# VH-VL binders against q9vpl3: the designs that were tried, part 421

Target 1, 224 residues: q9vpl3
Amino acid sequence: RGKINIQRPKAPHYERARVVAVTQPKYPELPKAKSCFKTRAERTQQQQENPYNEIIAREVRNWLDHSRLVAFFHLSSITADDIFRVRVQLHKQNLHLKSYGSKIIEQAVKNTRYEAIVPLFHSNHCIVFSPDPEKTAALLRIVRRVPQMVLLGGIVEETMLSRNQLVAYAQMPGLHAVQAQLVQTLSQAPGHLIQQLQAHQNSFVQVLDVHAKNQMNEETPKST

## First folded at step 14 (VH-VL)

Design wc103 (framework fv_imvotamab_arm2)
Fold by ESMFold2-Fast, scan of step 14:
Structure wc103 (fold): chain C 224 residues (1-224), chain A 121 residues (1-121), chain B 112 residues (1-112)
Amino acid sequence: as target 1 above (224 residues)
Amino acid sequence: EVQLVQSGAEVKKPGESLKISCKGSGYTFTSYDIGWVRQMPGKGLEWMGIISPYFGETRYSPSFQGQVTISADKSITTAYLQWSSLKASDTAMYYCARDEGIWDSYYFDLWGQGTLVTVSS
Amino acid sequence: DIVMTQTPLSSPVTLGQPASISCRSSQSLLHTDGYTYLSWLQQRPGQPPRLLIYEISNRFSGVPDRFSGSGAGTDFTLKISRVEAEDVGVYYCMQSTQFPLTFGGGTKVEIK
């Protein structure tokens, strides 16, 4: 009687509560005199620098340079087991899911033609890379069953595409389709594509609300 | 040429063990899952289970769990279906079929020619 | 398990005429992702099964356009607009919306 559960990652209640708590910034009132000691102690804490941020940024640039397909996603809370299953599905199709911090993405794309993508990564995100642009259709078939991943757009053959353009590209077969798509995309203003990608971020918030409600309904015991 | 080639027909007695094979060629073997389907003489199709050769992960139909073992050797691009002890009721045609392995869609776009297994005393 | 029921059990048809096969599921095949995982397979005499249609209505590569699928929920149809000699065989519907994967009992298409 039920849907195929293995294809939809289950979000635990406690993790959903945690995500809601951290995404709702509450500014506490100014602390009392005794909390000044804690603030001072925290201020004197030695901050550790991560010397490997540049190494990871170089890794990101390497992925961008060697991938003919790059897809950008918003990524909501997901368990390690569930993301592993997604990685397995993607890897079999030569699609590589990577997640990097916003600072690392900024360092990686700074002074490149793709610097404009930085605003996409202000929220939770992930990127899928592939040397094979013909795998775009397989990518979309995989992610349609991962409600935690919402497509924002991508880069195909070094050309930036909106979500709708990437979906259209997935439906076109062969080498001639690639050339037609590139000609079509190159005729568009770059600023317009960025605006389209940013607009999809607003739609994503609404999709998450619907998904959260659906997941809550699935978590309740079966009733009449 | 993209194909799945299965091992030849088998005639066995009850209680004997058997391992039949399904060899993939002309494609990237590890990019596809291999499913097994049984067809009893004069009857319809029954799904038995599936394996992802890259990861070695298997999943069985509840009706076949514990009845058979599915395995694969990616170094020789071959999947296997094995019985530890055959029964007369195992007499059937067995097909292997590849699937893209995308979320258990089970499209099975390429099929082997089938292996006829006859179990009689 | 979802039970898949096919009608008719046998469909004699004249060459060039249409044929229609029905498949009914004991439960809705609509997945929570909004897709319906209903496929059609063809098995010609002495041959292995062949994928014709997936997700209700999508023809697989190389399948002639005379084959079409339709339906929703629990009621699905496979149509052959003009039957040819090579279309003789048994046709199976298959669902993968709910584990385990289950098949219909089959419909034999034959020429008369």
Scores: ipSAE 0.175, ipTM 0.568, lowest interface PAE 3.3, mean pLDDT 79

Design wc104 (framework fv_imvotamab_arm2)
Fold by ESMFold2-Fast, scan of step 14:
Structure wc104 (fold): chain C 224 residues (1-224), chain A 121 residues (1-121), chain B 112 residues (1-112)
Amino acid sequence: as target 1 above (224 residues)
Amino acid sequence: EVQLVQSGAEVKKPGESLKISCKGSGYTFTSYDIGWVRQMPGKGLEWMGIISPYFGETRYSPSFQGQVTISADKSITTAYLQWSSLKASDTAMYYCARDEGIWDSYYFDLWGQGTLVTVSS
Amino acid sequence: DIVMTQTPLSSPVTLGQPASISCRSSQSLLHTDGYTYLSWLQQRPGQPPRLLIYEISNRFSGVPDRFSGSGAGTDFTLKISRVEAEDVGVYYCMQDTQFPLTFGGGTKVEIK
């Protein structure tokens, strides 16, 4: 046995530090003595007011404002090689895959018409942007081959669409379909759309739970 | 020019091994998957399998699983179809065809000219 | 496996007249994602196959508009509005809704 009590406390600290490092800007470290004496509230306040986060949040707003197609995905574990191939195929169709921390997304969309999307980003996520809404069909065909990416919903021509509505939009031929879809979505209450997006998120969590249970059942006849 | 160029016709005896090739040019080879299709003389098309040159992963039709091996060498932009032991029933025209790979649907947008394999005693 | 049945086996057509080819699948080709993965291929004598139409009705790049596809579920049709000499060949329907990918038996289009 090489395991001792010290390794158990260290594992949670490592995972937390990794998550924080991925989502936070890379600034010069504070001297150890000062950083150790900072309260949790003081550190959180400083992190929220980070100038780097505002720069990235502005980038996100720029993507949202200049894209006529925005699609939101839950992203499961995927290799660097796999995500690179996905990015290459998407780029060929003028589709741009981006990933941002949840705090940055929240900061970017706060007090905007896009604020309703925030709940979608509490889990691992990515976003695909395009100036061309006619690329919705191409996007969905590409993503179907990537089981790690699960469509949650999107925005087309400034209109928020559930997953089912986005799929329906992709199947419609031309201008007549766009007009019909817009009228349909405009007739829905904002709360109803938020509930649909939340339901997709909850449905995906159930799929992950079933997958985890199946993995456990397959390993139930454990040898040791 | 975007094209798939296949190796020349082969005449073999039953029991012999064979490896035929399909060379891609004019495009990014690793961005597309390569499928193989058999056409027996005077018959229709049969899908054999497909390979992702980027990942090296293969997928075979159930009727061809264990009968052939599909491989690729991305350094020379070439895919291969190989038999360890040929049978007279392997006599056919063999086509390679390019697929976008990341799409859910296999639609072969570019085809090689075909390789005729004749197996006779 | 999904079985694809084409009719007729051969279609002799007078130059300039329309031609119609039918394809029937043993199961619905409507995928759970809402798309139908039915394609049509053309094989001219001595040439490799060529993609004509994908997802029932979408013409592939460079394919003349005299070719059109239609259908849903299990019944699909390829139409050539005005057959030209270059249209002589064998036409195949293809499904990719369910693994493995399967082809129809082919329909030979020839000029009388």
Scores: ipSAE 0.000, ipTM 0.432, lowest interface PAE 11.9, mean pLDDT 76

Design wc105 (framework fv_imvotamab_arm2)
Fold by ESMFold2-Fast, scan of step 14:
Structure wc105 (fold): chain C 224 residues (1-224), chain A 121 residues (1-121), chain B 112 residues (1-112)
Amino acid sequence: as target 1 above (224 residues)
Amino acid sequence: EVQLVQSGAEVKKPGESLKISCKGSGYTFTSYDIGWVRQMPGKGLEWMGIISPYFGETRYSPSFQGQVTISADKSITTAYLQWSSLKASDTAMYYCARDEGIWDSYYFDLWGQGTLVTVSS
Amino acid sequence: DIVMTQTPLSSPVTLGQPASISCRSSQSLLHTDGYTYLSWLQQRPGQPPRLLIYEISNRFSGVPDRFSGSGAGTDFTLKISRVEAEDVGVYYCMQALQFPLTFGGGTKVEIK
């Protein structure tokens, strides 16, 4: 559907309006305001395809360097209001949703061990960053209600994890369990992870097909 | 250790003011909402209200609106429940409980040990 | 307000036998998002409440598998397959479909 299945269980009118009012940006969205007229010099610079991309790529590298949790998602069509509600829920849990172009991500991870993630970003995508890996469980609970965001994989404590490994990590309680997971994951070679990431991307396509079929099935009236 | 630690038992006279506390530790305080629940002696549980330290908002049960004030101090990871003027009918055990408040789905996964408040003349 | 009604008021059970607790809401707890906002709490004598089950049937971490929840709409059941001595206490259902959050009156499980 063209709408997120994000709904609050309580009657949403007054309380939702208050929450939205509190969380609304009090200052203009500068990045959105940037989409305007280009000068001749700016067009020439844009055609050179270099300076601006490198600046943003440095920002992405900074997020990767300072985040102990990074989660990669495929992102289907979603309204600005719906993604804002998702961003608010994530931010409360110290989870930061970012979206970057595939060329920027490629430049950011080039010559790093994370170069294997580039194929994940050839379609619409977004990334969630956090300094707190214990918030992985909260992240998955939030995203469960956002069918437009499908988990592809992630990085925990600088270790690349497949979708299934990240889901398993989220279910592990305590410091001992966290350390055990990292020890097991660290024993895997990067080549093996590339195959797992590709398999999970293929699984995501299957999940989308199942969701589409389930939506069609839900439209079928009950015989009773 | 993830825990909610409440202040000690209180014995008060009608008309006195009181402020009890609920201190969170071992987790990110602002990531969780704190609810307050009353249990009168020999009775069941009554939800009083909730505060979201992150959003800075409080919500009360209609029965407790204007009877109590719920607040929080993020700098010391503590939530409060306070009365300006206690009544004998306020005699009860008071619990604080946390919830992530994700999509306003509350089921309170961690509870404080309780604060017994006795109000008698 | 949504009214939550529990039966029975007390449930004396022989050790090792099953116990069943019912909870009825004054209106459906199913939201249009497809989730039903019903949880169960356990309160042992002299202790604070403890979360047992959320969203009808999901056991919280550390809760023994002898506890199970079921139901839909307005009628819900908590079952203990084989009651143990440590299960003595009061059990409450709670709805979180709308504010104010409301609890059932409680069901006291005791050994006979």
Scores: ipSAE 0.510, ipTM 0.763, lowest interface PAE 1.7, mean pLDDT 81

Design wc106 (framework fv_imvotamab_arm2)
Fold by ESMFold2-Fast, scan of step 14:
Structure wc106 (fold): chain C 224 residues (1-224), chain A 121 residues (1-121), chain B 112 residues (1-112)
Amino acid sequence: as target 1 above (224 residues)
Amino acid sequence: EVQLVQSGAEVKKPGESLKISCKGSGYTFTSYDIGWVRQMPGKGLEWMGIISPYFGETRYSPSFQGQVTISADKSITTAYLQWSSLKASDTAMYYCARDEGIWDSYYFDLWGQGTLVTVSS
Amino acid sequence: DIVMTQTPLSSPVTLGQPASISCRSSQSLLHTDGYTYLSWLQQRPGQPPRLLIYEISNRFSGVPDRFSGSGAGTDFTLKISRVEAEDVGVYYCMQADQFPLTFGGGTKVEIK
């Protein structure tokens, strides 16, 4: 906006100019002129989109579309050497650690079923992507040695799971059909994606055992 | 099908060289380390060593260091256990087993069928 | 090297009765990361070993719930709540807290 002038003002009205000159001085146009410039700058800032952000947002959406496992983490201060070691361990398991700004995440997931993840990224964060949901257990084994990375939740087979639901899913590696049923069972639980609760998961394990056609008898001790 | 398939039984004389194989299939070979375990006839299990095809490193039990060589070929998803000179005391069943090798916290979730090596004069 | 001692050497048990196997390490298996890398393997006659339990008490995929593991520090136990015919075999504990990895001497479970 601000450089179009295809029509000139009509009738300057000389009579009014004379009246203004005779009466006491008043300058109503100067404050309005300042306001116009500020308003125009604000509109320009509000309407501008960074083309770079859209390119990176497409990258994020591509990762989301091609990953059957997505895990969201809060990331505390960590040394370059330590995060490199974590990345190497993750990469060996086909797990890919990525970091993106919150605005880019919002642009990538806006108007998708994943829009609910945006609040998770208001602080320092990172995301781990993988085409293989069986690697959830490997992911958790890797990050348990990395106290700077705190699991917030994730997406498995396009289903949003809380931290506790993702942990429950990870306990049954190598049983694809049973894991699919676990995802269905966990997704029906009255949990919130943003909610992070440390709760005993015996009920999920018991339901999984029933779906696996295992006889329920001994409860697996839960570690702290 | 996720499996580890080992080479067939071997009958050798003392002083001969031998290389046995362990082929992985149905999984991403480089995501797992391959360990070798010896079981003497009628005896228990002894860990010999391990290789990480991804990191390109090997680690041996002190009892087997210098006595065997562990290697791997990523292009054919195969790990190897090799002797330059066999002795009668090498007569045993040899198993390969895989583990993700995450921070070296092994528990070996998949095992090969075993290769029986008999060394006699 | 960490020495792993299993008792008993053999455990004849009546079908349907429980069996208990003890594994003791020469030093604590509590790793500096706070976890204990103690696993249990089953070897049926003529077959390769099979993972039963990892990190003391976690049953591996496909392992029946009649198998349970417990313990801490240097003293670990594998329990079979109701022994079935297919449970005949030798059971080994293994530590991965320190290199070299070491196994217990094995406990033979057989039906009397």
Scores: ipSAE 0.609, ipTM 0.792, lowest interface PAE 1.2, mean pLDDT 81
Fold by OpenDDE, second read of step 15:
Structure wc106 (fold): chain C 224 residues (1-224), chain A 121 residues (1-121), chain B 112 residues (1-112)
Amino acid sequence: as target 1 above (224 residues)
Amino acid sequence: EVQLVQSGAEVKKPGESLKISCKGSGYTFTSYDIGWVRQMPGKGLEWMGIISPYFGETRYSPSFQGQVTISADKSITTAYLQWSSLKASDTAMYYCARDEGIWDSYYFDLWGQGTLVTVSS
Amino acid sequence: DIVMTQTPLSSPVTLGQPASISCRSSQSLLHTDGYTYLSWLQQRPGQPPRLLIYEISNRFSGVPDRFSGSGAGTDFTLKISRVEAEDVGVYYCMQADQFPLTFGGGTKVEIK
């Protein structure tokens, strides 16, 4: 009885091959549910039709329009408790921490002056809003202790700022302080000017006095 | 203008009660903490305690714990330091100071003008 | 309590000359958050204290560039590059690393 070559089985007899071919279960191709092939565009369009998303998008727009300070952060893995703690610290400073989906942000800023911020929201993010641009320094002080929050940029007084520009802005003395300094400097300027103008006159008078004294001394005859 | 204004100088006798005030203006009162600092005549600065108007929490130096009470009224943006019974040793200048109160940072960036308390028999 | 020790007690300085004040803490002031909460205050005669430096080396708003802070751990220094007449007063270091907050004993800067 010849060793059955398991590696190259002899082709079955023609009749057997025919039976095997006919008895092979033809599994109906499961209708590929059209829903699985919805293009990214179709999925995005369906999401846009959610009334709830529209409401949230309006809220985002409202925050953007009424905030003088807006800061965008990448949010890495952070616990709910940690976020809560940060929120409390921010709230104490009248800073409002919000988180929205990227799609909602896109919808909210579409065809607006804020459209340029869309590229910042490709991952998990959060936004801090404030009506007071002077709170930028406070914001940075809070966030510096939260490594999970990475500053991406922001909007201050309707101007888009990079991360570095925001940091620089926070380090600047407040407008009032600068104004006060300017006023002080300006108030001192006239005094300095007067002193400079009088300096030449005073010097001249001194020279004249010295000359007069020398002449008087020369005219005093040495009484032998 | 951002400022802390303290109540006027006080002359008291030993055993009397006293409450001095520190009013904040020109800023959001609840965004900052208020610390109290004692300076005895010709001496250095001593931290007494701090109150957070936002959280309603007060912390005292152990040296002043039970000796004074620090409080705040948010509605009138005023912090208080009070004694139930003054001692001659309480004679000092008392300063209130504003702290930004961010996390555990305590920087006193704004100071009141000080309140002189004289306790003499 | 953290004890803050300042040296010298008195620093007579000639106008235009530099001054240096040292502050030592009884323990490291490096906080768990990575920051060092040491501040310097100036108290001019008859005035309340004023914040000069926070977190070792950061000048507070309105503070002249002639003031600088340095140090780490337990040793800290305040430097005035060129002393002016308005710089006369007592300087204090303060630690805010832990409660209770504590001040140094103060250094009196005077003009010779």
Scores: ipSAE 0.666, ipTM 0.842, lowest interface PAE 0.9, mean pLDDT 88

Design wc107 (framework fv_imvotamab_arm2)
Fold by ESMFold2-Fast, scan of step 14:
Structure wc107 (fold): chain C 224 residues (1-224), chain A 121 residues (1-121), chain B 112 residues (1-112)
Amino acid sequence: as target 1 above (224 residues)
Amino acid sequence: EVQLVQSGAEVKKPGESLKISCKGSGYTFTSYDIGWVRQMPGKGLEWMGIISPYFGETRYSPSFQGQVTISADKSITTAYLQWSSLKASDTAMYYCARDEGIWDSYYFDLWGQGTLVTVSS
Amino acid sequence: DIVMTQTPLSSPVTLGQPASISCRSSQSLLHTDGYTYLSWLQQRPGQPPRLLIYEISNRFSGVPDRFSGSGAGTDFTLKISRVEAEDVGVYYCMQATHFPLTFGGGTKVEIK
């Protein structure tokens, strides 16, 4: 079987797109520049530090300093009832779900070894803290049932782990195996780790888009 | 003891409704998904679907979508598989199995003993 | 749906001899997360299936070390180094990388 020919020629548009795609250098896509400048009043307000933010930032630093397990998630729209159920299930395992604004996270980790995590929190997010790293497997089982929460990565025993490394850590049976994995992770640069976490977030967005489209297509025949 | 206990064998006529059960014990029921697998007499295994008991979310194999309903009652740690109208072709052994996968994996590490459903005219 | 093809259909084996079962998928089982969700199940006569191997080569708790799994992409193998009487049954490969979850057709291991 051959391909079906298009009756109407669109060669000029197609050729232009093809040339642009082939000749474009491989650079990460930059955010679109905003067409309007912020007003002087808006800039002044943004430069003002809220004293309340300093208090909450200290709370975040205390959670980071006293938790042996910290997991970072992208959070999609979720009902109050569903997030309450998740929080209850997590609390039974000594896992503490917290949500903080990106500016508060930035203030909390500024001038610390965790400063590299700031880009993860520019979108909707939440963090799970625990003093017990052995609860990583329980955490992943619970959040696996919450499609609105997407694991981006975490910190275990003060070591930054990508999503895949955190999943692997959860599957390890004992201390000697865990130490081997952590040593491997310690050799990775923070910038490289953040790139891996960002790539996972983008991949999950693609998966969600495909899932949404598939559900729409499947529901249509059932309308009758 | 960590186990999945299924309801007893059923003998039904075409057109009758049926609901079979799978009770989990010895573990945190809501922390694992429960899948259902069909095995027709003398044939292999077919995955029917799965449920997350915590939220009640279900996912069905396309070949079983609309033919069966999977549900769970977490207060009594029990998952269910039900038919509104049985057919002779539904005659099979039905297994429930626990998914021990850590995030988006399916291992089925624990299996029920099976429920034999016989549908004859 | 991913088609899982097992060979041989049946494997008569002399007690104490090795047995090898092959499983081939219609497309790669490597997930975008870097893992391959290929497992092996054993079903003894009159019993429910039992997990033997998960993620290609990881032996499940309590499974004897005579069972081993290997493979990558689309080609996978289950090996029993020394078949014992209790190993009689049907063996299935299972993939969970692609929706819907699918099983191989099964390989019957029996003693000759």
Scores: ipSAE 0.007, ipTM 0.494, lowest interface PAE 8.5, mean pLDDT 77

Design wc108 (framework fv_imvotamab_arm2)
Fold by ESMFold2-Fast, scan of step 14:
Structure wc108 (fold): chain C 224 residues (1-224), chain A 121 residues (1-121), chain B 112 residues (1-112)
Amino acid sequence: as target 1 above (224 residues)
Amino acid sequence: EVQLVQSGAEVKKPGESLKISCKGSGYTFTSYDIGWVRQMPGKGLEWMGIISPYFGETRYSPSFQGQVTISADKSITTAYLQWSSLKASDTAMYYCARDEGIWDSYYFDLWGQGTLVTVSS
Amino acid sequence: DIVMTQTPLSSPVTLGQPASISCRSSQSLLHTDGYTYLSWLQQRPGQPPRLLIYEISNRFSGVPDRFSGSGAGTDFTLKISRVEAEDVGVYYCMQATQWPLTFGGGTKVEIK
């Protein structure tokens, strides 16, 4: 969803708003009379404390904090019509394509666990957000047809993944078993050795059973 | 649960109008297109058309263009198939299906239970 | 319109034996984007159709691995490696490469 809204985000509305903002005439600030000019310190402080930049940076942090899937892309030149089609396909899968200036991204992630992503945004870029990590496969299917978007990496379940790791994650069967194993590991009661050993053994047996059943029910993937 | 629930069976006379429904639940309705498929008694499947609830756009099979109207109401997560004037040849089972396809791939991952329409005099 | 021809019309098979269904299109199903939009659907008696396979060979979620799809261009095959009682029904191929979408005539799989 766009921002924290009770209503579904509407891609045409957001694209329309962006197009209007881009096409709106930008008027240079009128020169000020010397008797009404601000001091250098006041002008410097005003420029550094731009409230709109902080509002946008806060929006970016909100997307990062509420998305279990975040994918980073280098974006080459693409027409407005093509990017609109990409946004529609992504939105159908609850994937939200966002483009922010590199300074806004840097401001948003500075002093957060996401700070390591800053170097990715020194050129044209875009980010795809989703609350649903199971949509990683759908994301990769969509962008496979968009040569202008080059996957750089991502964050899944708060774990930073390289491009190859994200591709591997998309192809992973038994996601429920993996999540169950992690939950059981984290929920183990400290100081109860027998309970911990039994929990580990039962979790491992469950994972093996699911894996064995998946192998017996799986066919050999198409070879390349 | 994720499902498509269609309206109940209909018995009509030739020349009457009819509107049947397909209600989506358990998913974001506007994220998927809804297609309509006809199956005449003892026959195979025939493609009728599709609607994008997101854009309100419809696209029909040439054999059904002008014979039926497909529409959708996002506020109640429901798609519709409508006839202005039924013919005996419209007697069939009608299915709605959700398009999970990416880039107009049109593979339908979720189907309604079907609505039987009988037109006889 | 692209015409989809399925053979055989019916496939009586002994439980546990393989079944094979062919689908031929009147034109190549290779789209200009490099993909082939060929799907297989299963319709059990008295039930709506169910997606089995999309884009020739990709099994849909929850579909047993005994189902496999193959083919290219105009000739496609659905195989069931060992037919189970629950596999009784009519199977349809469908193309989405060109509008309008068209279905094969169907193949009825029955247990002998």
Scores: ipSAE 0.083, ipTM 0.551, lowest interface PAE 4.3, mean pLDDT 79

